VH-VL binders against p56860. Designs and how they scored, part 24

Target 1, 255 residues: p56860
Amino acid sequence: MMTAEVRTPEQGGGPLTTEPRAPRSAPGHADASAPAFGPETDPRDIIRWALAAHPDLLMPSAFNLNGVVLLDLAAQAGYRGEVVFVDTGYHFPETLATRDRLESRYPELTFVTLNAGASPDDGQTPPDLYASDPDACCAARKVDPLQRYLKEQGPSALLNARSRDQASTRADIPFVEEGGARRRVNPLAHWTREQLEAYAAEHDLPVNPLYFDGFLSIGCWPCTRAVKPGEDARAGRWAGKGKTECGLWQGENKL
Below, E stands for the ipSAE of ESMFold2; O stands for the ipSAE of OpenDDE; V2 stands for 0.75 times the mean of E and O plus 0.25 times the DockQ between their complexes.

## First folded at step 8 (VH-VL; framework fv_barzolvolimab)

Design c12 (at its last look DockQ between E and O 0.48; V2 from the best seeds 0.00; counts 0 for: pae E 2.3 > 2)
Fold by OpenDDE, look of step 8:
Structure c12 (fold): chain C 255 residues (1-255), chain A 119 residues (1-119), chain B 107 residues (1-107)
Amino acid sequence: as target 1 above (255 residues)
Amino acid sequence: QVQLVQSGAEVKKPGASVKLSCKASGYTFTNYYINWVRQAPGKGLEWIARINPSSGNTYYNEKFKGRATLTADKSTSTAYMQLSSLRSEDTAVYFCARHGYSGWYFDYWGQGTTVTVSS
Amino acid sequence: DIVMTQSPSSLSASVGDRVTITCKASQGISSYVAWYQQKPGKAPKALIYYASSLQSGVPDRFTGSGSGTDFTLTISSLQPEDFADYFCQQYYSYPLTFGGGTKVEIK
C-alpha cells in the first residue's frame, strides 16, 4: 500500500503589487501660451495653428460624431498625419465599418488601428472583466495600448474631438490644454451637437449609423446603450457602473 | 530592426500577370501602411498603391486601377502586389515601402524586385 | 496630379562642395515633402521628411528647407559616400508623386 505523497503545490503567487492608483490628476488647464481662440474661431484655423506648432501632431479617434467632423476639418486644414484608433475587441461592427468608410474617404490620412485582431477571447482580459471591473477593462484594452503607442511615437501634441457639449465633465474644456506628457488641442471645444450634426449632414460625412438610433456616444458594445431623449449624451456609457470616462483624460496616465 | 524583404526577379511575357511579395519584420506589421513604388530603367519613381495591412483598405493610383491588386497577410506579415496584363512599359524595379511617421513618405524600403516584360 | 519639377537633373561636384537641389511643386503643398538618396542598385533612403525634418540616422550635413511650392535639399559639405541620385516627393495629396531626380556625380 504505497502512500502517494500528496505534493502540496507551492503557492508561488508573488504578491500582486497593487501599485497605488495614481491620484486622479485635475483636468488639463488652458495653455496660456496658446493663441486666444474664441467660440467664433474657425476650427480649421486652430488646426492650422496646431500643425504649425506641432508638425508631429496625432489624432486619436473613436469615430464618434465629433471625431468624424474633426477628421474632415483637419483634412481640410492640411492635416496629413495619423488617425489612431484602438480596437478593444468590443467595438460595434458599425464602428469598425465607419472607420473603414473614413479611411476610404480620406486616403491622405494614415489610419492606425491598435490591438488589431483584438477579440473578447484574445486573453488580454477575463471575458467578463467589462462587467466586473470596467475601469480595469478600459485600462487594459483601450488606455494601455494607446499610451504605449503614444509613448513610442512621442507626439508633442494631440488633436482631440472633445467638446464642451459632450458631457458635464467636459464643460470647461479649453481649446488648448497643457500639462502631462503633451499638449491637447480641442478645435471643437465650443461646437454644439446641433452644429456638429449640421456640419456632418452638409458634408455628407460617414457618421456611425448607431448615432441615429440614439447612440450619441459610442464605445464598446457591452458598455454602451442608446440614450433617451433628454439624457446626457454620455448617459449610455457604462450605465449603472458609476463610470463616466474611460480614463484617457484622467490621472497620471492621461493623454 | 525594420526590414522589408521582397521576392526575386521575374521575367514575364506581355499579357501575363506577376505577383510580388514583401515580407516585413522588426515592427508591428499592422500599424503601418505598405506602399508599392516602381522605377523604370533610367526613370524616376512612380507610386502605384498603398494598403493598410490591418483593415485591408487599399488606394490605387488611377493609372494602375484594374491592373494592380494589393493584398496583405497578417499571419505572415507579408504584403503582395499582383500586376496583370503586363506590358513592356511595366519593365521596372518594384519596391515595397513602409510609410513614415505622420505622413506618406517612406522611411523603410524593400530591396526591390526586377520585373522584365519581354516577348 | 501634383508635378514635382526637380532641378538640376545632374550636377558635378567635388568632395567638400556645397550642393543644392531644388524641387518646385505645381501647387501649394505646405511642407509635405520628403527627400531620398538612392545609390545604384539600391532602394531609396529617406533623408528628409516634412520639408526640413532630418530622418533618424542621417548626417546633419543634409538639410531641407522650403514651404508652399519651393523646396531645397542642401548638402553642406559633400562626402564621398554622397555621390548618388536624389529625389524629392510630395505627399500632400494623391497620387503621391516624385521629382525627376538629380544625379550628383564626382567632378
Scores: ipSAE 0.624, ipTM 0.830, lowest interface PAE 1.0, mean pLDDT 91
Fold by ESMFold2, look of step 8:
Structure c12 (fold): chain C 255 residues (1-255), chain A 119 residues (1-119), chain B 107 residues (1-107)
Amino acid sequence: as target 1 above (255 residues)
Amino acid sequence: QVQLVQSGAEVKKPGASVKLSCKASGYTFTNYYINWVRQAPGKGLEWIARINPSSGNTYYNEKFKGRATLTADKSTSTAYMQLSSLRSEDTAVYFCARHGYSGWYFDYWGQGTTVTVSS
Amino acid sequence: DIVMTQSPSSLSASVGDRVTITCKASQGISSYVAWYQQKPGKAPKALIYYASSLQSGVPDRFTGSGSGTDFTLTISSLQPEDFADYFCQQYYSYPLTFGGGTKVEIK
C-alpha cells in the first residue's frame, strides 16, 4: 500500500537553535505585491503603499510640473526621504531657483543635488555635445551621475512623476513597473495635465515660471523650447533631433 | 570609508561663542546634509540644526535659532557650527552627523567635541 | 514638538535574555523611527531605521517593530557587547526628537 507524506529535510549537526535570522537590508525590503490600482486611485494611497513596501524609496526629480505635484503629494503622504536632482550644468536658472524654493518649502524632505557645481565650461563634455550627440551629452551629464548614485544607494524602488498624458512615448506606463534594477512607481500615471495644473494652482505650488511661457517639459536649455499649440508636453525636448527621452527610461541605462 | 572628524575640545566662559568644525571624507560632501546634535552630561540627545552643503539651506531647532549658525565649505568638505551667548547649560558633547539614506536618521556620526562652559 | 516617551529608563538582564525597549510618540509618526545604540564616550550607532529596517552591518538579533505611535526595539538574545544605552528618534516632523534613553545593564 502506498502512503503519501510530507517530505522534510533531514540534516546532521549541532543543536544550536538561537542563530540570528538572515539580514533584511538587501534589495526587496518589501515582500508585498502591488494592489490593483486604478485611474481613480488617489496618488497618495499609491505613495503610502510604496513607502510601506519599500522603506528605501527614493524620488528622482527635475522639478517639472509633474515632479512638483508629486513632491507635494509625497510630503502629504508622509514621505520624508530624498528628492534627487542631477545638475547637468545646462539647467535654466529658473529650474535651479525652483529647486531652491521647493527645498525651503519642504524642510522635511532631503534635497540631493548630484554633480553639484556643474557648468557648461567644466570640461565634463565637449562644448557642443548637446547639439552633435545629445544622447552622449545626457549620458555623461545626467544618466551616469544618477546611475552611480543609485548603484551606491541601492534603492529597491523609485518614485517617479511620469504620466501617460506627457507624450506618446509614455502612453502605456503602468502605476508599477517591474523588472530592471528596481521597481518604479508612477503614482501620477493617469493624471492629466489639466489635473496637475489644477492641483498646483489650488496648492500654490512653486512651479518653474518657464512653464507659464509654454515650456511644458523643461530640461537643459540647449535642448528645450516652448511647445506649439496642440503638441505633446515633451515636443519641445530635443526638437528636430529624433530624441524623445533622456535615456533614464530607455535601453541599457533604464532606471 | 565615510568619516566625520570633529575639532578638539573647547573650554569657554559664559557669554562667549564657540565655532566647531566637522570635516567629511569618503563620500561626496555636497550629496548629504550635515546635522548637529548635542548631549549634555548624563542627558539625552538634542537635535540642533542641519545644513545642505550644496545649497547652503539651513533649518534650526527653534530652541537654538538666533544662537546657532551653520555654514559649510565645499572646497574643504567641512561643516561648521557657531554657538553664541554660551551658558553653563550649553556644556555638552556636540556631534555632527550625516543624514541617512532614506530620511532624517543619522547613519554616520563624528566622534564628538566636548564644549565646557564654566564661570 | 513630538515627545518620544521611552521605557524602561533602565533594565538589568543576563546574556541570552530577550530584551524589549519601547517608545511612544505623542502623535502619529508613521514609521519614521530610528533606534541607536550608544556606549560610554562614543557617538551613537544606528541600528534600525523606518521602524523595522536593519542598518547595514547590524546583527539581526536586533528587530524593530511598530507604526503610528507605538514602537519597540527587541534584542532576541542579548550578547555581552549589547550592554549599552539605547535611544529612539523620530524623524517625521521638526524638530527631530529623541527618547530619553534606556540603559541595559548586566544582571
Scores: ipSAE 0.567, ipTM 0.805, lowest interface PAE 2.3, mean pLDDT 86
ESMFold2 (binder alone), look of step 8: mean pLDDT 93; pTM 0.948

Design c13 (at its last look DockQ between E and O 0.38; V2 from the best seeds 0.00; counts 0 for: pae E 5.0 > 2)
Fold by OpenDDE, look of step 8:
Structure c13 (fold): chain C 255 residues (1-255), chain A 119 residues (1-119), chain B 107 residues (1-107)
Amino acid sequence: as target 1 above (255 residues)
Amino acid sequence: QVQLVQSGAEVKKPGASVKLSCKASGYTFTNYYINWVRQAPGKGLEWIARINPSSGNTYYNEKFKGRATLTADKSTSTAYMQLSSLRSEDTAVYFCARHGYQGWDLDYWGQGTTVTVSS
Amino acid sequence: DIVMTQSPSSLSASVGDRVTITCKASQGISSYVAWYQQKPGKAPKALIYYASSLQSGVPDRFTGSGSGTDFTLTISSLQPEDFADYFCQQYYSYPLTFGGGTKVEIK
């Protein structure tokens, strides 16, 4: 009765070479050729400068508080360009309603909605991708559509609603960023949340109602929660996922 | 290539309504506003209204408010303008035109639709 | 409404001539002006946007200039195909408004 020696297969598990995650691209460098704007500079003056220097300026927006304030200021400053919104299919109804209210309030602005008619079941991504791989979800449903449009339109600059007060990762945002495919202008770079809220209230701007329910930064509903008092405004974005940005401002896909 | 193709000529009586169509192709229909402009014989251009095909949001020249109605069908990439209570003064060539991407310049135009209002 | 006063209403020129058309806005409109060419029985064709930017495919003999209230379209050397009507348009505010037009005729 010959005892068959069970040859244990040597599972040669080759070392998973953890390819070093490409260094997070440093926040955009301040454009030294831009005017020396300061914290007290009227954002409208910055926008006027931007329009003069970049008449093909476009304004991406997700219609958060900052975005709503920027829209008003931009319109006042003489912006008559596009407001570019990406419908991921996962936006809150309140966000879409806010967009519609803004479009009605600002007929002088052209509201472009990319992925118009997008839905969770539109086949662009697996239904659970937002849970299994939020980076891939954002890339497919937000970043890629916007990038394609920007590539097509080819603006020399973007008007952004980013501010230093939004997140720790944005603490050093300059008024004008250089590098990448185009300039980025951040007229609200130094505005605080309090200033933004005050401005919005004073001018009766249509702020997303979810903001008042603690949604200080609003994205897709699967990846957005209200924040608790004392939390970072963006703590409610991709909570528990180790993700802090959608990818629009980082890496090779930087706008 | 971007194209706007409009419906054929219309002859109407005073008081009637007309509905014109403008079919877009060669670009993403929902990404650009559509305008309607008319030109009476031997006259200049007159802007009527614009529509965002994505949202359906419209903005009208006050002169045409209540008489002009813009709509858009995303499934067929077609914009429509209905003009009611037609008058002899409404006799004109009606154009649809697309917003440019950098403003409200009109970068592409339909071939025009002649509307004649006569008794 | 913003009124665009276009001049002249008509002009006669020869091939090779320099042609200038002007539009004056009733108020300051920055550079939000477009120019169009229209031939008989055809739709307008876009030539210039943002006062001085040339539309794609438009010959460089067409130039737009101006800001604020005074705008100019210039054809540096008139070609046979340039005999047409020309219109300015403002898009600073709604309603969009157009100039009265200029007919460029052959001398």
Scores: ipSAE 0.626, ipTM 0.829, lowest interface PAE 0.9, mean pLDDT 92
Fold by ESMFold2, look of step 8:
Structure c13 (fold): chain C 255 residues (1-255), chain A 119 residues (1-119), chain B 107 residues (1-107)
Amino acid sequence: as target 1 above (255 residues)
Amino acid sequence: QVQLVQSGAEVKKPGASVKLSCKASGYTFTNYYINWVRQAPGKGLEWIARINPSSGNTYYNEKFKGRATLTADKSTSTAYMQLSSLRSEDTAVYFCARHGYQGWDLDYWGQGTTVTVSS
Amino acid sequence: DIVMTQSPSSLSASVGDRVTITCKASQGISSYVAWYQQKPGKAPKALIYYASSLQSGVPDRFTGSGSGTDFTLTISSLQPEDFADYFCQQYYSYPLTFGGGTKVEIK
């Protein structure tokens, strides 16, 4: 049996390195400036660059379509680190099953579930907080646990699955976001929903089954519905409550 | 501080089973994988398997698949390994170890449990 | 399985000596290599991860280097507490595999 070595990108360059230079908990910026990536850049080349520049790179995920596609691309690009998921106590059973399928398919990755076994009755948040104050609910059950973990680990960058066509609030997401506590890398920034669907189908990826029932953006069950014809993918999130983004990407709690 | 404390020494006959324990403290048990590694007298290290305590997901070295069984108890922060159909070549010190930076490097180790298999 | 070939199997050295131990992987493994120290009757202690990153609390006389297939652990000035067995380990793919070990003995 032949053992495979890391191959260069199809564009015919030298191999990309994934060597970390800093301890996992060390804060910092990239050691090199981001290249000028374009809309046709292979996401795996962006991920390979990110791994070389940020040896402490971490990947948060809620296992939506974008996240599942990113996970596959990252594994191909040589990512061998953590995939971090927060158990809010309000995930659909289908989401938890998708996580389990992904863990089995990618044994080379480390799946971290924060607050594993969480329940709606956690003794800390009021009943119905998701309805009366969804921002406070997200802060307590999703944002705070993830922020505590990220402070402990101290990554200098995150690998995120956001793309520009997911919502109007994301229309200007760059490949690399500077500033804040850490750099944010969005390898799928210019991929369309159609490209993501085609990739997932071609590679037989374990996509959350609710996606096929019109749940184009899946979060906690009380704050998620199927989208209607003509709505954007995130229209089903916090419908009727004036909230369009999780606190992870806004304000003082931005990742 | 991170600590892994293992169960005491075991003496077994060929064909028997043994169940070893590894109690974790000083970190969130369900956030990190636990590996099992053994070392026969005067020999090198051999990886057996690992478990994700949060999901129960396991992955076994093919050499031990069917004989080794890993479990974890979240409520006691304790990982277990059962090894069945013991033979004299299973005589070794068995270690548990936690995943470290970027996955499979092993940053903290238990003190080891000696298992002796003899007639 | 990825084979880690470690050399030498043993060596004798004096306090203050520079010691070099090598591991060669049977295929490219990027930098997914760790190094461990083990004293008689004790568990291994992590020294180096990701080929060259020093574990917390490990003296800086320990250095790791290499990428791809060839990796090196160097002890720049051997101390009395450094007489031990040393192992490399790859964690690029399953099964995780270790080098055969190097015994560093008092001359």
Scores: ipSAE 0.276, ipTM 0.696, lowest interface PAE 5.0, mean pLDDT 83
ESMFold2 (binder alone), look of step 8: mean pLDDT 92; pTM 0.938

Design c8 (at its last look DockQ between E and O 0.52; V2 from the best seeds 0.00; counts 0 for: pae E 2.2 > 2)
Fold by ESMFold2, look of step 8:
Structure c8 (fold): chain C 255 residues (1-255), chain A 119 residues (1-119), chain B 107 residues (1-107)
Amino acid sequence: as target 1 above (255 residues)
Amino acid sequence: QVQLVQSGAEVKKPGASVKLSCKASGYTFTNYYINWVRQAPGKGLEWIARINPSSGNTYYNEKFKGRATLTADKSTSTAYMQLSSLRSEDTAVYFCARHGYRGWDLDYWGQGTTVTVSS
Amino acid sequence: DIVMTQSPSSLSASVGDRVTITCKASQGISSYVAWYQQKPGKAPKALIYYASSLQSGVPDRFTGSGSGTDFTLTISSLQPEDFADYFCQQYYSYPLTFGGGTKVEIK
């Protein structure tokens, strides 16, 4: 009797390749060598490698287009971990609705909302800090809660949805970023906005409806506007404040 | 220390409902899902359902869908399971368990609540 | 539903023995397997997650191994306190499912 061998995504891909090296560090996942990834590498193969190297991997998300695409790819690649969202008290209602749609669509993932139920008037931070000092507002309402959670959980790596179609500072982000407290894996590092849109359309993903109104990079409502034709995708973030990147990837707040 | 403390034993007649509680302490309640698992006498473990305390989102084993209802009270860090239309085969020890930070492994368990259903 | 077939259903062993318990999944589940110890009349206690990662505070005589469909829990040198039931659990997909259990009795 003739039997057919069925290849699954986990079985059908070739092994990820890298030059072997002996570990030199203390026990943990941070010392596994990354394979040589390139622009044609399937993001799911990068995610599968990251899971094998970092079983404690977790995924922060603000549920922008690239985050939604990454979330779907991760679920397909066998990710069963956390999706971590910080409730700053300033998110658009559309962003919160997108979170709820994603939670319903991906019950196999764990959706963590830090500071759930936050409001602009939290009695702790000045309510107009977002206008006068957006870096301090971002630190207090987004970065600090996430950093505390990450210290508590201690993941050796993060799965991040950064791609080259965002701010110009992200054009040079490698697939695997070393440094900081933990490794960061950027499976979509070389994807373009057009590839992200095509994927989301092909898979009918629940994209934040503000994206279709020209909000190509969505943060909190005090610091976000729709981009004008011909502007960079991140131009709608912190308009008039000179800020192009949140503190998650900079300085002492680098995750 | 992480602790899950469950409500006391219940004796019920067929057709009744029971509502069990699970009070969490030692961690941020809304950051972790709560699962409910039962063990009938001399039997293995059977997963019933889970809840995300932050959103109220639930997912039920098909066997219990329509009979089990999970809720959570953020202000008291307490999860609840109500099981309706009880039958004698629902006699079991009912556990609550917290998911692990790496997904659906169940890293901390409550002490269990015995529910006995008899006429 | 993913069926977790656990073997043996029971065994007897002496203090100091090496004990091996196996669990086979009805489909590939990567390494999304946990192992639990349950003593009579008590709640399960987590031992292993992600097939081979030891839970905090669990003695290192407990080891987990395997990936895909075949998983093993090994107790390298059985102690008197290790008399218990042992269960595997998959958490790759809903519903979460458990193996049928292995009763380990100290001779």
Scores: ipSAE 0.557, ipTM 0.808, lowest interface PAE 2.2, mean pLDDT 82
Fold by OpenDDE, look of step 8:
Structure c8 (fold): chain C 255 residues (1-255), chain A 119 residues (1-119), chain B 107 residues (1-107)
Amino acid sequence: as target 1 above (255 residues)
Amino acid sequence: QVQLVQSGAEVKKPGASVKLSCKASGYTFTNYYINWVRQAPGKGLEWIARINPSSGNTYYNEKFKGRATLTADKSTSTAYMQLSSLRSEDTAVYFCARHGYRGWDLDYWGQGTTVTVSS
Amino acid sequence: DIVMTQSPSSLSASVGDRVTITCKASQGISSYVAWYQQKPGKAPKALIYYASSLQSGVPDRFTGSGSGTDFTLTISSLQPEDFADYFCQQYYSYPLTFGGGTKVEIK
């Protein structure tokens, strides 16, 4: 009766040093060749400059408050280019409805929806990837589609709705960023939330209704919650996951 | 290569309707608006309408509102234009054309479809 | 509607000639102008966008210029294949509108 020595598998699993990857938020370097815009500069003037310098300008948008305001201002400033939206398959119905309302309101703008018809079960990612690996999910469903499109179109600049008031990580956003594949223009860099809200109200802009329910920053529904009073506007994004950005503005995949 | 291929010539009676098709290939159909433009014999170009194939959103020349209807089928990458209450003045070559990404320039065109309206 | 007044309606030229076609907009339209070439029985071909930018594959003998209300298409040296109709288009606002066209004929 030979006692089979149960070889205990050597637990060689070295500690996964989950060192929190320091947010590589390299603040976009201000483009020194751009005009000296100031906090009181009319965003429309910035947009006019951008259009003159970059006639192939494109506008990525997720149709948050900032994005909606920027759309209106851009249209007024004479923008007639594309508004590029990525349908991740995980957007709130309210977000998609907001897009549709905007498209109807601004026929002068061309609304491009990447991944049109995307769904959680479309096979692009495992159904639970948003939970198991939010970074991978965002990379696959948001960043990569946008990057591919931008690479194909090759715009010399992007018109962005980012503002300093959106998050601590955006506190130093300049009006014009250099570096990377193209320039980034941020006409709303110095606009506060209050200013944005006031503008939207004054012009009866179609803001995502979820905004009024505390969704101050809206992304995919699995990774977005309403924020509590006093919380950062982006505290509701990837809450509890240690993620603060989708990856569009960071690292090698920076837009 | 980007291509727009339109349906064949049509002959219709006054008061009838016609439905033209424009099949797109060589690019992502949903990423570009499709326009319809017509050209009467010996005349210039007249813009009719545009459609966003992804959302179905349309914008019409007021001249054609109520008579022209644009649709798009994403599954077949095909845009359609229906024109109703046809008149002799509707006799023309009808083109579908793609929006450029830089604006509303029309960078690619179908070969055109001749529509003849005669009694 | 924005009216695009194109001139001349027709012109005769020889191979090698410099040809100029103009379009005048009824209002300021920035640089939102395109130019097209159309041959008989064919669809228009895009030549210029944003008043002065060449479409891909278009020979550099074609030049667009202008801003505001006055726009020009120039063919620096007319080639045999350039005998065609030419149209300007504005895309500043809907509805899109076109010039009346210019027929470039062989002299």
Scores: ipSAE 0.644, ipTM 0.836, lowest interface PAE 0.9, mean pLDDT 92
ESMFold2 (binder alone), look of step 8: mean pLDDT 93; pTM 0.942

